Miniprotein binders against b1l550. Designs and how they scored, part 43

Target 1, 279 residues: b1l550
Amino acid sequence: MRLPEELLERARDIHSEAPSHRIKLDRVGSFGLKVPVEFKGFLLLAEADVWVSLPEGRRGVDLSRQVEAIYELSNPPKDPFSLCREAAISLLEKLNYADSSGVSIRFDAPLQDGESLKYYGVEISSIASDEIINKIRVEILGMTACPCTAELIRAYKSSEIAATHTQRSLGILEVSTKAEHPDPDKLASIIERAMSSPLRTYTKRPDEGGLVIRSLSNARLAEDVVREMIHLFLEEFGHLPEDTHILAAVRSMESVHMHDIYAERSFSLDEIRKEISSH

## First folded at step 22 (miniprotein)

Design lk1
Fold by ESMFold2, fold request of step 24:
Structure lk1 (fold): chain B 279 residues (1-279), chain A 99 residues (1-99)
Amino acid sequence: as target 1 above (279 residues)
Amino acid sequence: SREEYLEYRKLLLEAFKLIREAMKLLREGNPEEALRLLEKAFELAQRAFELAEDDPFTRLALWLMAQIRELQAEAYKKLGDKERAKELKEEARELEEKM
């Protein structure tokens, strides 16, 4: 269809007008865009959100220029971190009335799992203004064992090896930093290791003397999984700027007949270092 | 398998390259040459779709096929063939629904 030229001109003029109420907006954008990316040698279709700030004196955003900022950079496909940062910068260039811009990119990241692939969730963001703030959230499913059941069985029978039920859990690490985004595979590895690390060691007195030392793996409280995530995160990423903010969380995913268990801790690197050094 | 994925990747990267070239031709007012490149790009994306082993790879291939149909529609619109352009946009929507 052909729109009259006069109608098209009127539509463009509306965006540059002053609004009825002069109220600035923090995020005005296009959400749910499909963009190709290349992650660790894999070509993937990601979902992106793009936005800018809108000053009180401007009625609207030129949406076509906003979408253009990311699509112009998406062919050839490139790593999502560069795409995210470069698109955020391009948004400020193309929409010069904005004080800030942001881009988020979501995809399922492949991991080799024997002969097949498994996937974990990644969402990255870059927010540009006078500086760039980079955010990343990783979500990965794992397996945890209930230590409460293991302790009950041990106490009841004085068993050498305890058994318990296992449950599927979603581990979450979220990082906001002025440095480059942490590698999502390393974040996923931290979560998986926190869920799979041994929680306890049992000993018994052997019939011939000496000690037989045994350990249980995967018997962790959700609280202790979160604590382990934080410990492992600090070992790997303690070098990040002091104002880097982290959220570590676990949600156990039980059957429809049971409630989910949830634990989380958020902190800055400066905050957690002071907390640990005081003990 | 790794070998099958590498062929999938090779096909799609060539399709992306042809799409970039076709978009340049469309901006320069050369829709007939752009259509030639887009036909080849579609064939490559379709071959990649046939090789896709996992849902994410199928989804990307279908999405790219839909994007190529949209660009073909733009090219036909520039040639004045509104009926063909409409047909291609409908095909793009159908491909996206299969994703």
Scores: ipSAE 0.819, ipTM 0.948, lowest interface PAE 0.6, mean pLDDT 83
Fold by OpenDDE base, fold request of step 24:
Structure lk1 (fold): chain B 279 residues (1-279), chain A 99 residues (1-99)
Amino acid sequence: as target 1 above (279 residues)
Amino acid sequence: SREEYLEYRKLLLEAFKLIREAMKLLREGNPEEALRLLEKAFELAQRAFELAEDDPFTRLALWLMAQIRELQAEAYKKLGDKERAKELKEEARELEEKM
């Protein structure tokens, strides 16, 4: 039954009422929306979160307007970077009581791997207030070879190349900046280059052998991977604002232990440059 | 293949266009014409689904098909056909479960 329009006009706007407790909320929104995007020529279905701040004098947020804001911008599908920024701005325009807004878009990004596609995880975010902050998180799996075991075997057998255990490792780069979102493919490339080797979707036996040999020749600790990620990031993205914040991390799914090894560094570009210059 | 993907993309983009037009017609109070466009959009999305080989592409096509069925249900509801609207909503649910 559609409620008669007349009843809707008589109904109090519950959302605009004063709350029982006058407390500001930082984020109120809709999470887990499905939105189409076009990422580097690929049409994909992404998951999106949208939110705004709520002032202390307002009971609730007009959630329908939030959903409308992002869906209006999603047809035709557009790049997720523009969608994120434009939706964050649109939320502030449509919800004039909010002093801040945010949008997060998550999907598996396709990456060309020979004749096939592999995927890595991407989360793109924009926070709008008096300024716009853009955030991107990239997660991609690679392979690491242990240098410690390799050294032990080398010492024991007196061989130039020693066998060692290998494991899958998850590399993470998260960047928050007032500049445009960094290219996630470049971030993924940094992570892969920082590891012993990339993972491949399909390998023929000769190719698999080559991949293993490469990993053995480039054995790295989890700590080495993080340091290399930071180094490569500075080379590629050193032009970003000094207040740009970075998280570089790796989770190694160890093959010889039941637990994972984790290493991380959080820093601003200004902080890390000062650290490097002090040595 | 690249060629198959380009065709897939073309089909979906045309479906998205028809959906935008149908939504406009629904707002203008023309559900009959909206239904014609939505049926065409569904056919395009279904063809795209048939071309899709990878999970991300199949998922998007199924999602779009479900969205079209929901819009068709809304149009039939405006026409007073509640039974058909219910059937279309169930079809939309079934499509979403395949995602």
Scores: ipSAE 0.597, ipTM 0.856, lowest interface PAE 0.7, mean pLDDT 90

Design lk16
Fold by ESMFold2, look of step 22:
Structure lk16 (fold): chain B 279 residues (1-279), chain A 99 residues (1-99)
Amino acid sequence: as target 1 above (279 residues)
Amino acid sequence: SREEYQEYRKLLLEAFKLIREAMKLLREGNPEEALRLLEKAFELAQRAFELAEDDPFTRLALWLMAQIRELQAEAYKKLGDKERAKELKEEARELEEEL
């Protein structure tokens, strides 16, 4: 049974009351919203989280107004970066008791892969207060080939055997900056170029052989993939503000091991420049 | 193919436009005209669903079909047709479950 709407007029407004425990909250919002976006000519269904800060003197947030803020901006569909930023600003304006707001948008981004599309993971966010902080995380699969096994096989009785184990590896770049979000396609490209070989959505026998041959030519430890990602990132995005924060990581599903291998480095641009210049 | 995707995109953008107009009509208290637009929007979204070649494109079309059914239910509720509104709400729920 639906309750009469006349009852709502007589009920007290719980959200605007002071709470019994006057403790501020950093993020109060609606998570897992489905929102249409347009990314580089593709219409996609994304997932969004929206939130605001809640001061210690306010008991609850106007959740309906939060949801309406992003949906009002989502038709017609627009690029997810504009939607993210505009929604974060709109939330802060509409919910004037908050001193900050945030929006996250997640989608699988299409990449042209020959005659087919392949997809990589993107999550962006914008956090608005007296300034806007933009964050992006890109995840894409590639292939890695182990150089230690390759060297052992090469050294085996001066063997002519060229072989090593190969596996799928997930590369990750996260960037937090006051500048505009980096282009996710460029971040994905950096990750793929750091690996031994890209993965393809559709392959035939000759194409499969080519991918393996490329991976053997670019055998790399997971640690070296991370180092290469950092090198390529600095080459492409070294112009970002010096307090920009980056995380570069690889999780390798090693074909000859029972467990995954993980390598990670986080840094600010200022930090990494000092580190590199000292060598 | 690229040609099929462009048709898919064209159908969905027109459906989004009709939805915007229908939502305005619902706010203005004109549910009958809103329903006419929503029926066309649903046809367009359904045709886009049939053209979709990849899972991401089928997901968006299905989601939009569900949103249209929700708006149709709202319009019938404003017209006092509770039975039709209930049927459309259930259809929207079923479409959402396929996502």
Scores: ipSAE 0.769, ipTM 0.932, lowest interface PAE 0.8, mean pLDDT 87
Fold by OpenDDE base, fold request of step 24:
Structure lk16 (fold): chain B 279 residues (1-279), chain A 99 residues (1-99)
Amino acid sequence: as target 1 above (279 residues)
Amino acid sequence: SREEYQEYRKLLLEAFKLIREAMKLLREGNPEEALRLLEKAFELAQRAFELAEDDPFTRLALWLMAQIRELQAEAYKKLGDKERAKELKEEARELEEEL
């Protein structure tokens, strides 16, 4: 049922009313939108969140305009980096009462794994205000081998290649910067290289054996993985602005315990450089 | 395969183009021509769906098919065919539930 346009003219604009409590809101928007994107030549369906700030004097946000803003920009599908930035800017233009906006786009990014594709999680965001802040979060699974157990087994059996338990570990890199979004494939590569070995979608027995051997030869604590991630990140992305903020984290899904091991470090590039230089 | 994906991509991009044009026509008050384009777009999206091997690609094709059905429903609504519009909306819902 379409209401007569005449009724719309008579209807009170609820959104423009003064709120009962004059409080600014930081984020008001639509979450879980589905939007198409083109990521490195792949057309994908992504999930998107769009929001704007709401001033203290306005009761509500025009949510329809938010949805319109991102959908107008999503056909034809474009890279999610540009989509985030452009949509965030468009939101501010369309919603003149907002002093800030944001867009977040989430999808599983395809990554070539031999003849097959594997996927890693990516969230690409942009926040617009007086400046634009670009954020990217990458999550990828890898494998870690425990050096502690390896040492125990080595001590017990006097073997050069010590058996140890292995587990899947989720590596996380989150970067917030005033520069362009870092390449998520590079971030994923950093995570994989920081672990004992990557995971493979399909392995033949010889390949599986090789992967396990590699893992055993690169036994690492969760703490080691995080530190290695930071090190590799600095090598690849050390050129980013000094105020760039990074979260490096690992969640190891322990095979011998029912609980996971988690390690993280949050830092700015300026802070971490000072820390490293102080030793 | 790479070739299959290229065809998939081509089909979807063409469908997206037709959707953009159809949306313009709908805004201009030409729902009949919009429906023609949307029908073609649906066929393309359906073919893309059939070519899709991986879940992400299947999902995109299904989503696009659903979006096309919604737009078709809108067009029929503008034409005064409420029954057909309702049917198409239901089809869109069914497609979205497969996502």
Scores: ipSAE 0.602, ipTM 0.860, lowest interface PAE 0.7, mean pLDDT 89
Fold by ESMFold2, fold request of step 24:
Structure lk16 (fold): chain B 279 residues (1-279), chain A 99 residues (1-99)
Amino acid sequence: as target 1 above (279 residues)
Amino acid sequence: SREEYQEYRKLLLEAFKLIREAMKLLREGNPEEALRLLEKAFELAQRAFELAEDDPFTRLALWLMAQIRELQAEAYKKLGDKERAKELKEEARELEEEL
């Protein structure tokens, strides 16, 4: 036994060893990576998470190889949908012990708002195994007006002038599907149309009044906003695969109350169709 | 404005291209030529930073400037200039802190 050979035999490959407890892990990876993307003609700095599954017999993951998988694909900047899918596939190729991988990319997406831009939250994900599952989450702020207060004020004064309290609301749509990712701008549009009025970055005095009047004309409960989001989603995306999963939610910051109102519904397309057809 | 954004975009895409070329030169053992490209890439990213009017565009330009400083540090390390490499690493950290 020679010194070089003996030394090599004692140098442990920690990551490929069996762990003390043979328990598989679903997601092991590098989170919070900064990566450039191109979204609809805009170059943006996104935050990315990359991960793989870890089988019960393997102690650790090769983290440097994970970051290589996404950074190798990030110059030149490309659209986040392709980046997610290609990086997830590359992870499985580079880390052959894994049976699944995933990539999530988060950024604030620009949306034209008059002469300026406003932004909404987007998270685009691809999870690869024997198949690829595409997930997208969109969050956008809008305005809601309370219909109960509006009716009480009308009845109290016998007034034809609409009045109620208004509040900011965060709308959420999340879609998981085997098809390509839905267009996030269309998801954002669905959320805004379900609200009483959109929220603007720059509102001139005349435009501000119009937003308030529009909100009063479309007074809706948080529950109604969620129902409307689902209705609008089905009109535009009802063609997606039957096992597509959706989460629709709203958090309303009540201007009169000290606490938020929250409503949500999760469903698959086949579930919601059965529910609607029973009415 | 739309015209200003298109100039911003053009500057950054050229900087990304120069970075990719510089990374290839570093892998091929040519750090001196890589530094020439990285100096030009940094100038382009700085100019894009000056054009940026929104926080997201400012953030990308700053991040890219930091990445260029990291690559310059790698190049100087390969040339044996440890002090310059350390200075550039510190500059990259300062740029990252502004994000």
Scores: ipSAE 0.782, ipTM 0.936, lowest interface PAE 0.7, mean pLDDT 85
Fold by OpenDDE base, fold request of step 24:
Structure lk16 (fold): chain B 279 residues (1-279), chain A 99 residues (1-99)
Amino acid sequence: as target 1 above (279 residues)
Amino acid sequence: SREEYQEYRKLLLEAFKLIREAMKLLREGNPEEALRLLEKAFELAQRAFELAEDDPFTRLALWLMAQIRELQAEAYKKLGDKERAKELKEEARELEEEL
């Protein structure tokens, strides 16, 4: 039964009423929306969160308008970077009581790996207010080989190349900038290059052997991986604004220990440049 | 294969186009013509699903099929066919459960 239009006209707009407690909210929105995107020629289903601020004098947000805003921009499917920015702006236009808005889009990004595709995790977001801040988070698995065990075995056997244990490691790069979103494939490449070796979806035995040998020749601590990620990031993205904020992190799923090893550094480009110049 | 993906993409983009046109027709009060377009869109999305080999592509096709069934249900509701609208909503739910 559709309520008669006449009843809808008589109904109070509860969302526009004064709240019982006059408190501003930072984020009110719809989380876990499914939206289509086109990422580098790939049509994908992504998960999206959309939100706006709520002033102290308004009881609620028009959630339907938020959902409409993102879906109107999602057909035809577009790149997730533009979708985030445009949707964040559209939310402020449609919800004139909000002083800020945000959109986050999450999906597994396809990456060409020979004749097959591998995937890495991506979260793209934009926050709109008096300015627009673009954020991207990339997560990709790689492999690390332990240099400590390798050195012990080398010392014991007097060999040039020593066997060591290997483990899967999750590399994380998160970038927040007033510039355009950095390319997530480049970020993923930085993470993979910072590790002992990348992971492959399908390896033939000879290829597997080569991957292990590469890892042994490039043994790295979790700490080494984070430092290398930062170094490679500065080489590729040093042109970004100085107030750009970065999180570089690694979680190593250790094979010898029951616990994981974690290392991170959070910094701005200005901060890290000053640190490097002071040495 | 690259060729299979190109066909998959083509099918889905055409389905998205038909959905936009159908939504316009629904707003204009023409649910009958909207239903014709939505049926074509569903057929295209189903063919795309059959071509999909990887989970991300399968999920998008299934999601789109579910969205089309929801729009068809809305159209039938506007036509006064409540029973068909319920059936289509159930089909949409079943498709979403596969996601």
Scores: ipSAE 0.593, ipTM 0.858, lowest interface PAE 0.7, mean pLDDT 89
Fold by ESMFold2, fold request of step 24:
Structure lk16 (fold): chain B 279 residues (1-279), chain A 99 residues (1-99)
Amino acid sequence: as target 1 above (279 residues)
Amino acid sequence: SREEYQEYRKLLLEAFKLIREAMKLLREGNPEEALRLLEKAFELAQRAFELAEDDPFTRLALWLMAQIRELQAEAYKKLGDKERAKELKEEARELEEEL
């Protein structure tokens, strides 16, 4: 039909008009795009969000140029860190009226688990303006033992080795930094190690069998897991810029209670160092 | 298995390569040669889909099959075959609905 083509040629350029209300917008973009990535030798289908800022005098964004910015860079598939940064830079070049851009890339990252793979959630972002801020969020499921159940069972069965139920817990680390993105496998490892103390006990004291059994059944509070995440993060990533921002959190999916338990702490590196050094 | 994943990866990388070449041919006004490459790319992606054991690998293969159908539709549109182009776009939508 000639009508669609003829209509498009006669339509005004809505995007470059001034809006009825001259209000700046922070994020205008295309969300939920599917893009291929290559992560640590794996080809994966990721979901991407792309956006730019929109000045108060411009009515709309050139959405086709936004989509083009990331898809032009996605074949051959490449690592999501480069894709994220390069697409964010390309967005500012293609949509030069914007003073900032952003790209987020989300996927389930494979992690070797015996002879099979398990997966953890990753979201990699770059926000470009006069500088680039890199953000990474890692979510990984682990197992924790319930301290309330362990104490009830122990009290009922005096002098026995404590037993408890295990539950699925979601550990979260989110890092925003001017430096390169931290390795998500290392962040996942920090979360998993924070949920476990028995392996370290075996390494230090292999000849204490009774203590080992209690350590394997030892319950860990969500609050203590978050504190351990922070401790381990500082050991491995304390070299990052002082204004690096971190969120550490745990959500426990209770098998006995009707509701989840949640603990979190956010901080910058300079903030947490002051807090620790004051004691 | 790890060996099966390496074959899966090899098939998909070749399919991505053929897609890049086909897109170049489409830009150069050669949709007939692009279609030949896209047919081969689809066969490779379909073989990768059949090898995929985990959901993430199944999803990527399906998505790529859908993208190839979209490109084939573009090629047929450039050749003036609007009925074939429409048919292929619907097949692409059906593949994406399985994701």
Scores: ipSAE 0.801, ipTM 0.940, lowest interface PAE 0.7, mean pLDDT 83

Design lk16
Fold by OpenDDE base, fold request of step 24:
Structure lk16 (fold): chain B 279 residues (1-279), chain A 99 residues (1-99)
Amino acid sequence: as target 1 above (279 residues)
Amino acid sequence: SREEYQEYRKLLLEAFKLIREAMKLLREGNPEEALRLLEKAFELAQRAFELAEDDPFTRLALWLMAQIRELQAEAYKKLGDKERAKELKEEARELEEEL
């Protein structure tokens, strides 16, 4: 039953009313929207969250305008970095009562792996206020080989290439900066290089053997992987602003145990540079 | 293949263009012409779906097909054809369930 348009004109604007409690809200929006994006030439369907702040004197947000803002910018599909930034700005323009806005876009990013595509997780965000903060989170699976088991086997059998157990490990890099979003492919590459070896979608047996040998030759603790991620990040992205915040983390899905191993470090570029220079 | 993907991309971008034009026509009060463009857009999206081999590409095509059906339903509703609008909304829902 479509309510007559005349009823809309007579209806009180509930959203503009004073709330029962004058409290500012940080984020009010629509989560889990589906939006098309073009990522490095690939047209993809992404999931998006859009939000704005709500002042203490306003009861609600016009959610339809938020959805309209991102969809208007998503046709034709554009790169998710520009979409996030432009949508965040557009939200502030369309919802003039908000002092801040945010957009987050999530998808599995295609990455060329020989003749096939592999995927890694990416979340691209922008928060707009008096300034714009750009955030990117990259998650990619790799392989780690345990150096502890390798050492035990080496001690026992005197083998040059000590057998060790390998496990899939999830590497995570999250970067928040006032600069442009870092390239997620570069972040993914840092994670893969920090691990014992990358994962491949289609490994022929010889390629699998080579991957395992490489992993054995590059056995790393989860702690080693995180430290290596930080090191490689500083080499590639050391030019970012000093107030840039980074989370580097690894979750190793242990093959010998029922539990996972987790390691992380959160830091600003200024903090970590001081730490490294002091040693 | 790279060539297949380029064709897929071309089809979808053309469909997106037609959707933008159709949405403009709907705002201008021309639902009949909007429907003609949306029908063509649906055909393009369907062809793209048939070309797609991988889940990410199939999902985008299906999503676009669903969006087109919703816009068609809106156009028919403006024309007063409530029955056809309801059918198209159901088709859109079915396509979204496949995502």
Scores: ipSAE 0.601, ipTM 0.860, lowest interface PAE 0.7, mean pLDDT 89

